# Ledger of designs, part 4: VHH binders against D-aminoacyl-tRNA deacylase (GEK1)

Target 1, 317 residues: D-aminoacyl-tRNA deacylase (GEK1), of Arabidopsis thaliana (Mouse-ear cress) (q9zpq3)
Amino acid sequence: MVTLIVATTADPASINPAAALLAMPGWTAGPILPPDIKSFSNKQTRVIQHDRSIVKEDDLDLRWEEATGEVVDEVIFLSRHTAVSNRPALTVHPIGVLHLKDGESPPQGGKPGWAALPSTRIGPWFRLLKKMAEAHGLVPEFEITLEATHHGPITNKPTMFLEIGSTEEYWKRQDAAQVMALLMWEGLGLGGSEEVGKWKSETGKRKVLLGIGGGHYAPRHMDIALKDDIWVGHLLSGYSLPMEDPTQTKTTPGENYIGGNWRQSIKAAFEATKASFPGGEILAHLDHKSFKGWQKKAITEFLAEESINVGKPNDFT
Short names: E, the ipSAE of ESMFold2; O, the ipSAE of OpenDDE; V2, 0.75 times the mean of E and O plus 0.25 times the DockQ between their complexes.

## First folded at step 1 (VHH)

Design a16 (framework vhh_3k1k_2)
Fold by ESMFold2-Fast, scan of step 1:
Structure a16 (fold): chain B 317 residues (1-317), chain A 124 residues (1-124)
Amino acid sequence: as target 1 above (317 residues)
Amino acid sequence: QVQLVESGGALVQPGGSLRLSCAASGFTFSSYAMRWYRQAPGKEREWVAGISSSGSTISYEDSVKGRFTISRDDARNTVYLQMNSLKPEDTAVYYCARHEYSSGWYDEGYFDLWGQGTQVTVSS
């Protein structure tokens, strides 16, 4: 089984961490995938070098399996991050397109209502990244943060994005690229150390965070994700939980039904998280400050109906 | 149908004024913070202005502060950008965006709902 790392020459925040990783010992040239995707091999890790936007390159894991005969265990994408504030950041996130309805075209890949299997490494590698960034003098200049579930591409194996943001100046930062390369090198055990964040049957502490609500950077979920032994699944920002006030619905007067695809988003995120963490104890954590009273009531009632357990911060141990 | 439609873009001379409008439909407008962004040819998209769901918190990018004013009319489901003392460097496509449920909404680089944009050209 192999870990597939995806980089693109079109993005300095992608190709520079890949180049830094490939400068470490043990790499050899691998097969070229059609139409001209270069690859490099080191132990059970494969780096592919694309030349186009990766968020629309669907099924790269299955395409690798078809071309090589190797089974893909997980996919890690290297990408730039753009922030409204233009502040520098190093980020980790799961992918999916839960904010769009069926029939809507996703501008950043994926498909409406879909959530990828989240990488088991998200929580453990977020913690490792924070330690490495601190050790290498990137903090406080770079904010080290999670991002809520968003965009594509469509994948079939556990997936995560590692990003450098948030402007062209920061995408090109070589010290940030080196830290990302070190994260992958140590995290995958390429230097002979134990891998970090691999889910296995003997995993002793098995609590998995399902984040519900809050902004794009999941600020209130991050305190839980920073706790040792906590695993992280999907993180649903408010934009993935569209809830229509039933008293203001013009098309169905008198119905006290809360419209929007928020129920479908929660279900899809829960199911994908459960599939990535077999035997895990999934606890939903609500960012209560992001919701009005009627929204909190509806969400908690729905979670109970779906038998999704709710956890407070101190339940994550 | 969830939608944002911008209007008001035009060709103006330096020092001129324009008012941009963004009409929202298909969601509870009063529950969302709204933002304006712009993108000039060959440059990255940049944030211009933002207004909270209540209208009580307003913020601007430094280069437009004092010249641009963001406002909202919840009865009309519309957000506005009044642009005064326009400069050639203000030339860009201006986009309206919906933002939802974030304590640090300036830090969010991804929006789930965008308008088509409206072109503003400042040239002599």
Scores: ipSAE 0.000, ipTM 0.201, lowest interface PAE 13.3, mean pLDDT 85

Design a17 (framework vhh_7yz9_2)
Fold by ESMFold2-Fast, scan of step 1:
Structure a17 (fold): chain B 317 residues (1-317), chain A 122 residues (1-122)
Amino acid sequence: as target 1 above (317 residues)
Amino acid sequence: QWQLVESGGGLVQAGGSLRLSCTASGFTFSDYYMGWYRQTAGNEREWVAFISSGGSTTYADSVKGRFTISRDNAKNTVYLQMNSLKPEDTAVYYCAADFSTEWYGDSAYGYWGQGTPVTVSS
């Protein structure tokens, strides 16, 4: 089984970390994916060098399996991050498109109602990234943060994005690229150390965070993700949880049904998280401050109906 | 429902000063990035200044050295101190919380205030 790292020459925040990683020992030229996608091999890691936008390159994992006969274990994408704040950041996030209705076209790939299997490495690598960024003098200039589940591409194996943001100046920062390369090098055990964040059947009943609510950067969920031994699944921002206020509808007095795709979003995120962490103890954490009383009550009742356990911060140990 | 309420706009002479305020409710203010944007008729919204949860600041080149963004987490309020105002600073100023432009859907879920107008006369 191989770890597939996907980079593109069109994005300096993507190709520069890949180039830094490939400058480390042990790499050899790999097969060309038709028509002309270059690859490089080191132990059980494969780096794909694309030349187009990667968020619309669906099924790269299946395409790799078809072309090479190798089984893909996980996919890691290297990408730029953009934000209206223009603040420098190093980010880690799961992917999926839970904020769009069926029939809407996602401009950054994926499909409405879909959530990828989240990488098991998100929590452990977020903690490792923070330590490495601090050790290499990037903090406090660069914010080290999670992002909520968003965009594509469509994948079939556990997936995460590693990003450098937020402007062209920061996408080109070589020190940031080197830290991302070190994260992958140490995280994948390419230098001979133990891999970080690999889920094993013998891992037992460890706590897995399913984040519900909050903003795009998941600030309340990050406090939990910084705890040792906590694993991270999907993180649903408020924009992925559309809930129609029953008092504002004014159409059905006493109606208990709260419209919007919030139930489907929670269910999709939960099922994908469960699939990535077989045997794991999945706890949903609500960003309480982001919800009104009626929203929190409805979400909590739905979680109970679906047998999804709710955890407060102290329950993550 | 998240809410952002701006205040402090008005008419001022070139070279003058104004202080804008934006009070937030419905979320844990101290955890979120806060920003100021402005818009003139017929143009898209332009980013002005941003402040992190920890108080680090960034500014658009057009306002750097003249405007100062700050926050008071106890009051759930972000401020924009505008000094040395120019006629070109005339716009409706908007407060925003935790907003991303990474993809189209994100813009629909950004938290915006209703805006406060600022007019700078020569």
Scores: ipSAE 0.013, ipTM 0.349, lowest interface PAE 7.7, mean pLDDT 85

Design a18 (framework vhh_7zox_3; at its last look DockQ between E and O 0.25; V2 from the best seeds 0.00; counts 0 for: pae E 12.6 > 2, unsure alone 62.0 < 65)
Fold by OpenDDE, look of step 2:
Structure a18 (fold): chain B 317 residues (1-317), chain A 124 residues (1-124)
Amino acid sequence: as target 1 above (317 residues)
Amino acid sequence: DVQLVESGGGLVQPGGSLRLSCVASGFTFDDYAMGWVRQAPGKGLEWVSDISSGGSTGYADSVKGRFAISRDNAKNTLYLQMNRLKPEDTAVYYCATSDLYTYEWGDTGSMDVAGQGTQVTVSS
């Protein structure tokens, strides 16, 4: 089984970290993935490079498997982060498009209602990244953050994005690229150290955070993710939970029915999270301050109906 | 519960000015992006402006250079200064919370409208 690291030459925040990683020992040239995707090999890690948008190349995991016969166990994408705040940031996050309904075209890849399997490395690498960034003097200039689930491309194996943000100036930062490379190097155990964030059945703490609500950077969920041995699945920002106000909706099927795609969103995120963490204890954490009373009630009831456990911050320790 | 209370609307002549206010409660105001959307008669919701938790602002092309969004976190209040108003600005204006950190454009679908809105009418 191999890990795929995906980079694009169209983005400095993608290709620079990849280049920094490839400059480290042990890499050899690999096969060309059709039609023209270069690859490099080091132990059980593969770096693949294309020149298109990072969110437009779908099914790279399956394509690799078909071309090489190697089984892909996870995919890591390298990309820029864009934010209206324009603040420097290093980010880790799962992918999926839960905020769109059927028939809508996602502007950043994926497909409506789809949630990728989250990489088990999201939580552990988030914490590792923070430590590395601090050690290398990138903090406090760079914020180290998680991001909510919100874009593609389509993948079939556990996936996460590593991003440098949030403006063109910072996308090109070589020191940031170096830290990301070191994160991958150490996180994957390429230098001989123990890899970080591999899910092991029947060992260790097995609590997995499913974040529900909050902003894009999910600060309340992030507080939990900073705790040691916490695993992180999907994070559903408020924009991924479209709920229709029953007082304003004329087409409400019942007195207590809350319309919108929020149920499907939660379910898809939960199922994908569960699939990535077999045997894990999935705990939904609600950002209570991001919800109206009727929203909170509806979500709580739905979680109960779906037998999804709810956890408070102290339940993750 | 999340509450957004809009005020400051009214009747104004073309070229005039209004200042809208939105008082927020029931959530951590300073952690969230805020914005304004409007709905004109017979039209859907239109994104007008937003401001991130960090103070970064965005505007629809139709209001750029005329409108200014701001926030006072100490007062949990969002503002919209509207200058050089036009008849096409006539609408109900709503205050909204949103996760717009990754969007370069306004997405009304990502905004949570909780208030009753305030009527802005621009007419001679």
Scores: ipSAE 0.011, ipTM 0.325, lowest interface PAE 8.2, mean pLDDT 89
Fold by ESMFold2-Fast, scan of step 1:
Structure a18 (fold): chain B 317 residues (1-317), chain A 124 residues (1-124)
Amino acid sequence: as target 1 above (317 residues)
Amino acid sequence: DVQLVESGGGLVQPGGSLRLSCVASGFTFDDYAMGWVRQAPGKGLEWVSDISSGGSTGYADSVKGRFAISRDNAKNTLYLQMNRLKPEDTAVYYCATSDLYTYEWGDTGSMDVAGQGTQVTVSS
C-alpha cells in the first residue's frame, strides 16, 4: 500500500517541491511507469514525475497498480495555483468537476458530474501547513487556504492537491517549495514520526465536514477545518450548485421545482466523502451567506430527504 | 451570527479622499482574506481590492496607486483609503469575506458580500 506523489516538470510549483522532498534522505530510483514516467521510492511513498499537464494525466493510480503490482492508498498532486488578485497562496483541495452538465467538455480535466474520493489528509494537512508556513516565515506573505472541489485529473483513490500560487514569481519560490516538502515529509512520517491525517477504524473524534456553498477559498468552512480533530471531505462552492430561480426561468419544470444539477452535485460529493471516511460522522455545513432564502430552504430539505446530517460550526467538536 | 458593517462613504469632489471601514463579527476575522467590492449605478459587482489573512494585498488596475487596503485584526476592522477619487469611482462599496476572485486552470471565482454597503459619490 503506497502513497503516490505526482509532479510535472512543466510546472515549477510542482517540480520544485518534489525536488526538495527528493533531496531529503531515504530516496532510491524506482521503476519507470510507461511510457517514460520516472519514479522514486521511500518506504511506502512513491514520487512519480511526468512532463505533461498535471490535471489531464488520468488514472495514474490504476496505471501504477498495473505496472508495479503495488496497491495505491492515495494520490497527492503538486501544482501551481493562479488567482486574479495575483496574491501569493499555499493551498490544499479535493478534486472533482460537479459544475458541468453531462456532455460539456472539462478544460481542466476530470469529467462532468464526477467527484474524486477526497484525501483523508486534507483537514489535518491544512492545519499542519498553516503552522509550518507560519513557523518558516511565509506568513504574512503567503495566504494559507483551502480551495473548493474543482478540476481533474481522474483518480480512483483518495486524492488531494497541494499548490503554490499565484503567479510565476511565486511558483518559483524555493522557500515555499521547502515548506511543501516539509509538509509531505512530516505528514507521511518519512523521518520516523507518526503519519498525520491517516484515517483509522478506531473509536475517536471522527466528524467529517461536507462544505456546501461559499466562495472558492471556502471561507466559512475554513473556520471549521482549523478545529482540531475535524476531517474534511468535499467543499462545494456556489459554482458547483447551479440552482434555477423558479420565478425567473421559463425552463423550470413545475411551479415549486428548482432546476439545475445542484442535487446531483451534493449527492456525488456526499457519496465520495462517505467512501473516503468509512465509519465517519459526515456533517454538512451550509455557508448561509452564499444563499438566498429559497436556496437555503431547498438545500436543507434535500439534505433531510437524503438523510445527510446538517451541522452548525459548534457541532464540529 | 456573521456580520459586516460598512461605513465612511459620502459625497466628495473629484480629487478628494475618503476612508472606508468595515467592522466584522461572528467569525475568526484574522484567519480570512477580506476585500472590497463595488457596484456602480446600473452595473454589476466589481472587485476593487483584497488583503489576505497575512496582509498581502491585491488591487484592480482601475484603482492601483490610488487606493490602499489595510486591516486591524485586533479590532476586526478592514479599511480602504481612497485617494484621488474620480467620478467613475461612484458606487456602493461592500465589505466581503472570501477569496473574491480566483482563476485556476480557467475556473471562475466567487464573491461573498453580506454587508449593507456604504455609498460613495464623486461629483462636483
Scores: ipSAE 0.014, ipTM 0.434, lowest interface PAE 6.8, mean pLDDT 86
Fold by ESMFold2, look of step 2:
Structure a18 (fold): chain B 317 residues (1-317), chain A 124 residues (1-124)
Amino acid sequence: as target 1 above (317 residues)
Amino acid sequence: DVQLVESGGGLVQPGGSLRLSCVASGFTFDDYAMGWVRQAPGKGLEWVSDISSGGSTGYADSVKGRFAISRDNAKNTLYLQMNRLKPEDTAVYYCATSDLYTYEWGDTGSMDVAGQGTQVTVSS
């Protein structure tokens, strides 16, 4: 069973961390993924260098399995991060396209209404990344943050993105690339230490964060994710929770329905999170201030209806 | 629902000044980076300036030294002070938040969340 790390050759925020990782001990030539994509192997880890946009390269996990006979356990994508703010960041996030309905075309890959299985490593690696970035003098210059669930590609195994942002100057930063490589080296246990962030049956009572509401950098949910021993699933920002304002909606008399795709978004994210964390205690954490009263009421009632437990900050210890 | 309502635009002579306002509602204003983008006639959207939740600012090269972004978290309001205006600054100006404007979404995000904008016209 293998961990597949995907780098994009044209993206310095992707290829530079991959190159830094490959400069560490133990790499050899690995299996070939069609059409003739070279790989590198170290223990359970496979690195490929892809020459096309990764958000639209669907099913790389299954394609690897078909080409090599090796079962993929998880997928980690290395990518640039771009933000309007242009401020430097090192980020970790799950993927999915929860806000779109059937028939809509996702511009950044994925498929409508879908959430990938989140990597179990998101929380633990976010905390490890923060400590490593601090130790290597990248803080406070770089913001170390989670991102809300967004974009593709379509995957079938637990998935996360590791990113360097937010401009070409920072995408090229070799010290940031080295920290990302050290994160992967330590996190996957390639140097002989115990790996970080693997979910096992004996850890099945640990608390798993499902973030609901807030902005792209998930500031209220990051407060939770920084706590010891908290695991992170999906993080649904406001753009993943379309809710139709009832004062603007004309509906059948007697209907108390709040329209929009928000129910399906929450359910898809919950089910994907549950699947990645068998036996885990999934707690929905609401960014309450990101919701109007009618939105908060609708969401909390839906969570109760679906038996999705709500966690206040103190419930996460 | 998220609302961003821009105001303060108008017609001004070159070298003049304007102050834009954006009143925000439907989200936790204090927690988000906020920014201004603009659209000149026949052009795409251009990033102008932003400000983090903690008050750190950034500016496009074309406006550095002339524009000043600020925020008043108690009033859920974002401001853009525009000084020494040039004809090249003529555009519709839109308020934005970080959850709308990322490279991973697209360069500019959704126009319906940015509101209708406020027209700035710099002409002699």
Scores: ipSAE 0.000, ipTM 0.259, lowest interface PAE 12.6, mean pLDDT 84
ESMFold2 (binder alone), look of step 2: mean pLDDT 78; pTM 0.792

Design a19 (framework vhh_gocatamig_d2)
Fold by ESMFold2-Fast, scan of step 1:
Structure a19 (fold): chain B 317 residues (1-317), chain A 123 residues (1-123)
Amino acid sequence: as target 1 above (317 residues)
Amino acid sequence: EVQLVESGGGLVQPGGSLTLSCAASGFTFSSYALAWYRQAPGKKRELVAGIYSGGDTVYMDSVKGRFTISRDNAKNSVYLQMNSLRAEDTAVYYCAAGEYLPDWSDESYYDYWGQGTLVTVSS
């Protein structure tokens, strides 16, 4: 059972954290991923070094299993973050393409209507990243934030992205790369400490956040994710919840149907989250400020129909 | 509740001018890119103009030199100054906000939308 860390030499925000991690003790040359992709091994961790964009490198987990015979537990991608705000940031996010309809081609990988199994480490590592960034003097220059579910590649095992943003100047920051390397080093227990964010199948109330609504950086969901012992699944930004205004669409008399793929998005995110957290208590948190009254009503009714429990911030421990 | 409220639409003669305003509330305005979209009857909604959080702008080819997008972060507002208006500019104009916009012309990336304001260019 191995953890795959995927980096690419095409992206300084990817290769620099990988290089910093590989400079730490215990690394050796690893198995080759065909056709000729170099890897490095340290205990149950494998670092893959690509030379092109990784967001379209589908099924790397299955490709690794086919090539090596090793079973993959999870995939962690190292990547640059770009934002129209150009703010420096260190981010953690789950992946999926829930904002596109069937037949549309996603520009950054994945496929319409798909959500990856979210990494169980997202919440615990977000908290750890924030502490490490603060300890290493990156805050307040770097915003430490979650991102909503977006882009590919397609994976079959729990997946997360770790990113440095938002501009070329910040993608090349070596202090940020060192903090990301330290996060992986401590988080995976490579120095002999206990791993952080490993999900255990034992029975109990382990609360898992399913975020619904809000902006790309999930600001109101982050307050919940900062609480100890809270796990984080998918986070659906408003762009993943397209809801057609019923006053602007022709509807059948007696039907209050709201068009758009928002129901499919919620269901896909919920099912993927549930699969990553067997035995977990999934609570949907709605960012009420991001919705009109008719949208809130429709979403709340749909969550009830799907037996998805809703939690207010105080319901998370 | 997040809101984008457009205003300034109306009837104007060809060659005339209008300024559209969009007032935003309920989110951190300065962190968002803002765009103006329009939809004429029977046509697909299309991007007209956009403005990054830092102030750089993008424009549809048919409006370049005629329209100017601007923002006022202190007022949480974005504006579209429309000059030399043509009959073809007749449409409902929508304000939209997105924090992550890898493609300005892809509506699915926008987090918030206004209800629109009608602009009619006719004598």
Scores: ipSAE 0.000, ipTM 0.314, lowest interface PAE 11.5, mean pLDDT 87

Design a20 (framework vhh_surovatamig_d1)
Fold by ESMFold2-Fast, scan of step 1:
Structure a20 (fold): chain B 317 residues (1-317), chain A 125 residues (1-125)
Amino acid sequence: as target 1 above (317 residues)
Amino acid sequence: EVQLVESGGGLVQPGGSLRLSCAASGFTFSDYAMSWVRQAPGKGLEWVATISYDGSEKDYVDSVKGRFTISRDNAKKSLYLQMNSLRAEDTAVYYCARDTPYEYVWGSYEYMDVRGQGTLVTVSS
């Protein structure tokens, strides 16, 4: 079982953390992933470097398995973060394209209605990243934040993105790249320490956050994710939960229920989260500032129908 | 279809004021956080301000804090930007943008599914 780290030379926020990691001890040249992707090996970790779009190069996990015979346990992507606000940030997020309906073309990779298996490391590594960024003087200049589930590429194994943002100036910051490399080095136990965020079936039942609603940076879900021992699955921003008011905005004439793809989004996110955390206790947290009364009622009723347990912040202990 | 129409731009001297308006149609305006973004001549897009679906939460880029005020009228399906103490650096085409249907502190162009046609603001003497 190997952890696959993916970097692209097209993006300084990708290749610079990879280069910093590869400058640490224990790396050797690995096989070429066809047609031309370079790889490097250290223990059970593999770094691959391509030159294409990070969000559109699909199935790298299966392609690695086919080419090498090694089983891929998880995929970690290194990428830039872009925001119109231009705020500097270091981010961690799961991937998927739940805001688009079938037949729509995803501009940043993935497939409509699809959610990747979320990495088990998201919650633990978000907490570790925050501590490392503080220790290395990046806070308060860089905001350390989660992002809701979004974009591709298509993967088949538990996946997370690690990002540096939000502008070209910040994508090139070497101190940020070094902190991301330290996160991977310590998180994967490459220096001989215990790995961080590995899901073990023999560990007692653990609480896993499924975020429902809120903005792209999941501020109220993030408060829960900062608690020790909480694991994080998918985080559904409001753009992934379109809910049509049946009394005011009927998209299709004659529809008598709350339209939109919100039910499908919740189901896809829940099933993917459940698959990543076998034996875990999955609790859905609704962002209390995101919903009107009728939306909250409909979501709560749907979660009950699907046997998805709802947790308030204090239930995540 | 979703439409956003900006108005209220014009030529003003430094220190002057303008009030921009955005008229929304084709969607349930009260379900969406709304933003103002701008593009100065020869430069990229810059997020300016965001307001939550109910108007209770507001955020601004640092350069306009204390000078600009974002507001909305859900009954009229309208978004506003009151701009005071205008500077030459505020010269730009201002766009109304539909954001997420929930609170959003930082604007992200990737997740703004509608952007308006724009209104030009020129601050010059």
Scores: ipSAE 0.011, ipTM 0.306, lowest interface PAE 9.1, mean pLDDT 85

Design a21 (framework vhh_8pnl_2)
Fold by ESMFold2-Fast, scan of step 1:
Structure a21 (fold): chain B 317 residues (1-317), chain A 124 residues (1-124)
Amino acid sequence: as target 1 above (317 residues)
Amino acid sequence: QGQLVESGGGLVQPGGSLRLSCADAGFTFSSYAMAWYRQAPGKERELVARIYSGGSTNYADFVKGRFTISRDNAKSTLYLQMNSLKPEDTAMYYCAAEVSYTDSWDYETEYDYWGQGTRVTVSA
């Protein structure tokens, strides 16, 4: 089983961390993934390089399996982070398109209502990235942050994105590229150390964060994700939880019904998280600051109906 | 369909106040996180304040205690109350609706809406 790292030559924030990683010892040229995707091998890690949009090349895990016969265990994407704020950042996030309605075409890949299996490494690697960025003098210039679940591409194995943002000058920062390469090098144990963030279902029940609400950068969920031994699944920002105000919209007769696709988003994120963390104790954490009283009540009642346990920050220990 | 229109900019003396408004005419305003950004001459566009659908807010450190973001979902309008204005607040102010907060390979997506901007000049 192999870890597939995906880079695109179209993006300096993608190809530069890949190049920095490939400059480390132990890499050999691998097979071409049809039609012309180059690959490099080191132990159980495979780096592939294409020239297309990072968020639209679907099923690279299955395509690798078909072409090589190797089983893909997980996928790590290297990408630029573009934010309207233009602030410099190093980010880690799960992927999915839970904010789009059925029938809408996703401009940033994926498909409406879909959530990828989240990488088990998200929480552990977020903590490791923060330590490495601090050790290499990137903090406080770069914000080290999680991002809520968003965009594609479609994948079939546990997936995460590692990003450098947010503007052209930051995408080209070689010190940021080196830190991302070091994260992958240490995290995957390529230098002979123990791998970081590998899930072992036989280890006993560990707490897995399912984030509900808050902004794109999951500020209140991040405080929990910084705790040792906490694992991170999907993080649903407010844009993935559209809840129609029952005082300004029609309600279903006989029920206190709240419209919007928020139930579907929670259910999809929960099921994908559960699938990535077999045997894990999944606790939903609500960012209460992002919700009105009627929203909190509805979400809490729905979580109870779905047998999704709710945790307060102190329950994540 | 979605269209954001900013208003309320103008010339003001240091220490003065202005209230910016951003009107929406085409999308379900209450489901979006709304933000105010600004861009001073020769500088990058920067986030000033953001307000989520539930009313929670986030402010840039340089405006905390001076600016207040608010929304009126019934009127589909976003506001920025700017108090104790400083010369360094001089900029074009832009209203933004961030459906997905999606990091985009395109500068603008069909899920991100921007206004044309309103100019604020603080003279000293």
Scores: ipSAE 0.000, ipTM 0.213, lowest interface PAE 11.1, mean pLDDT 84

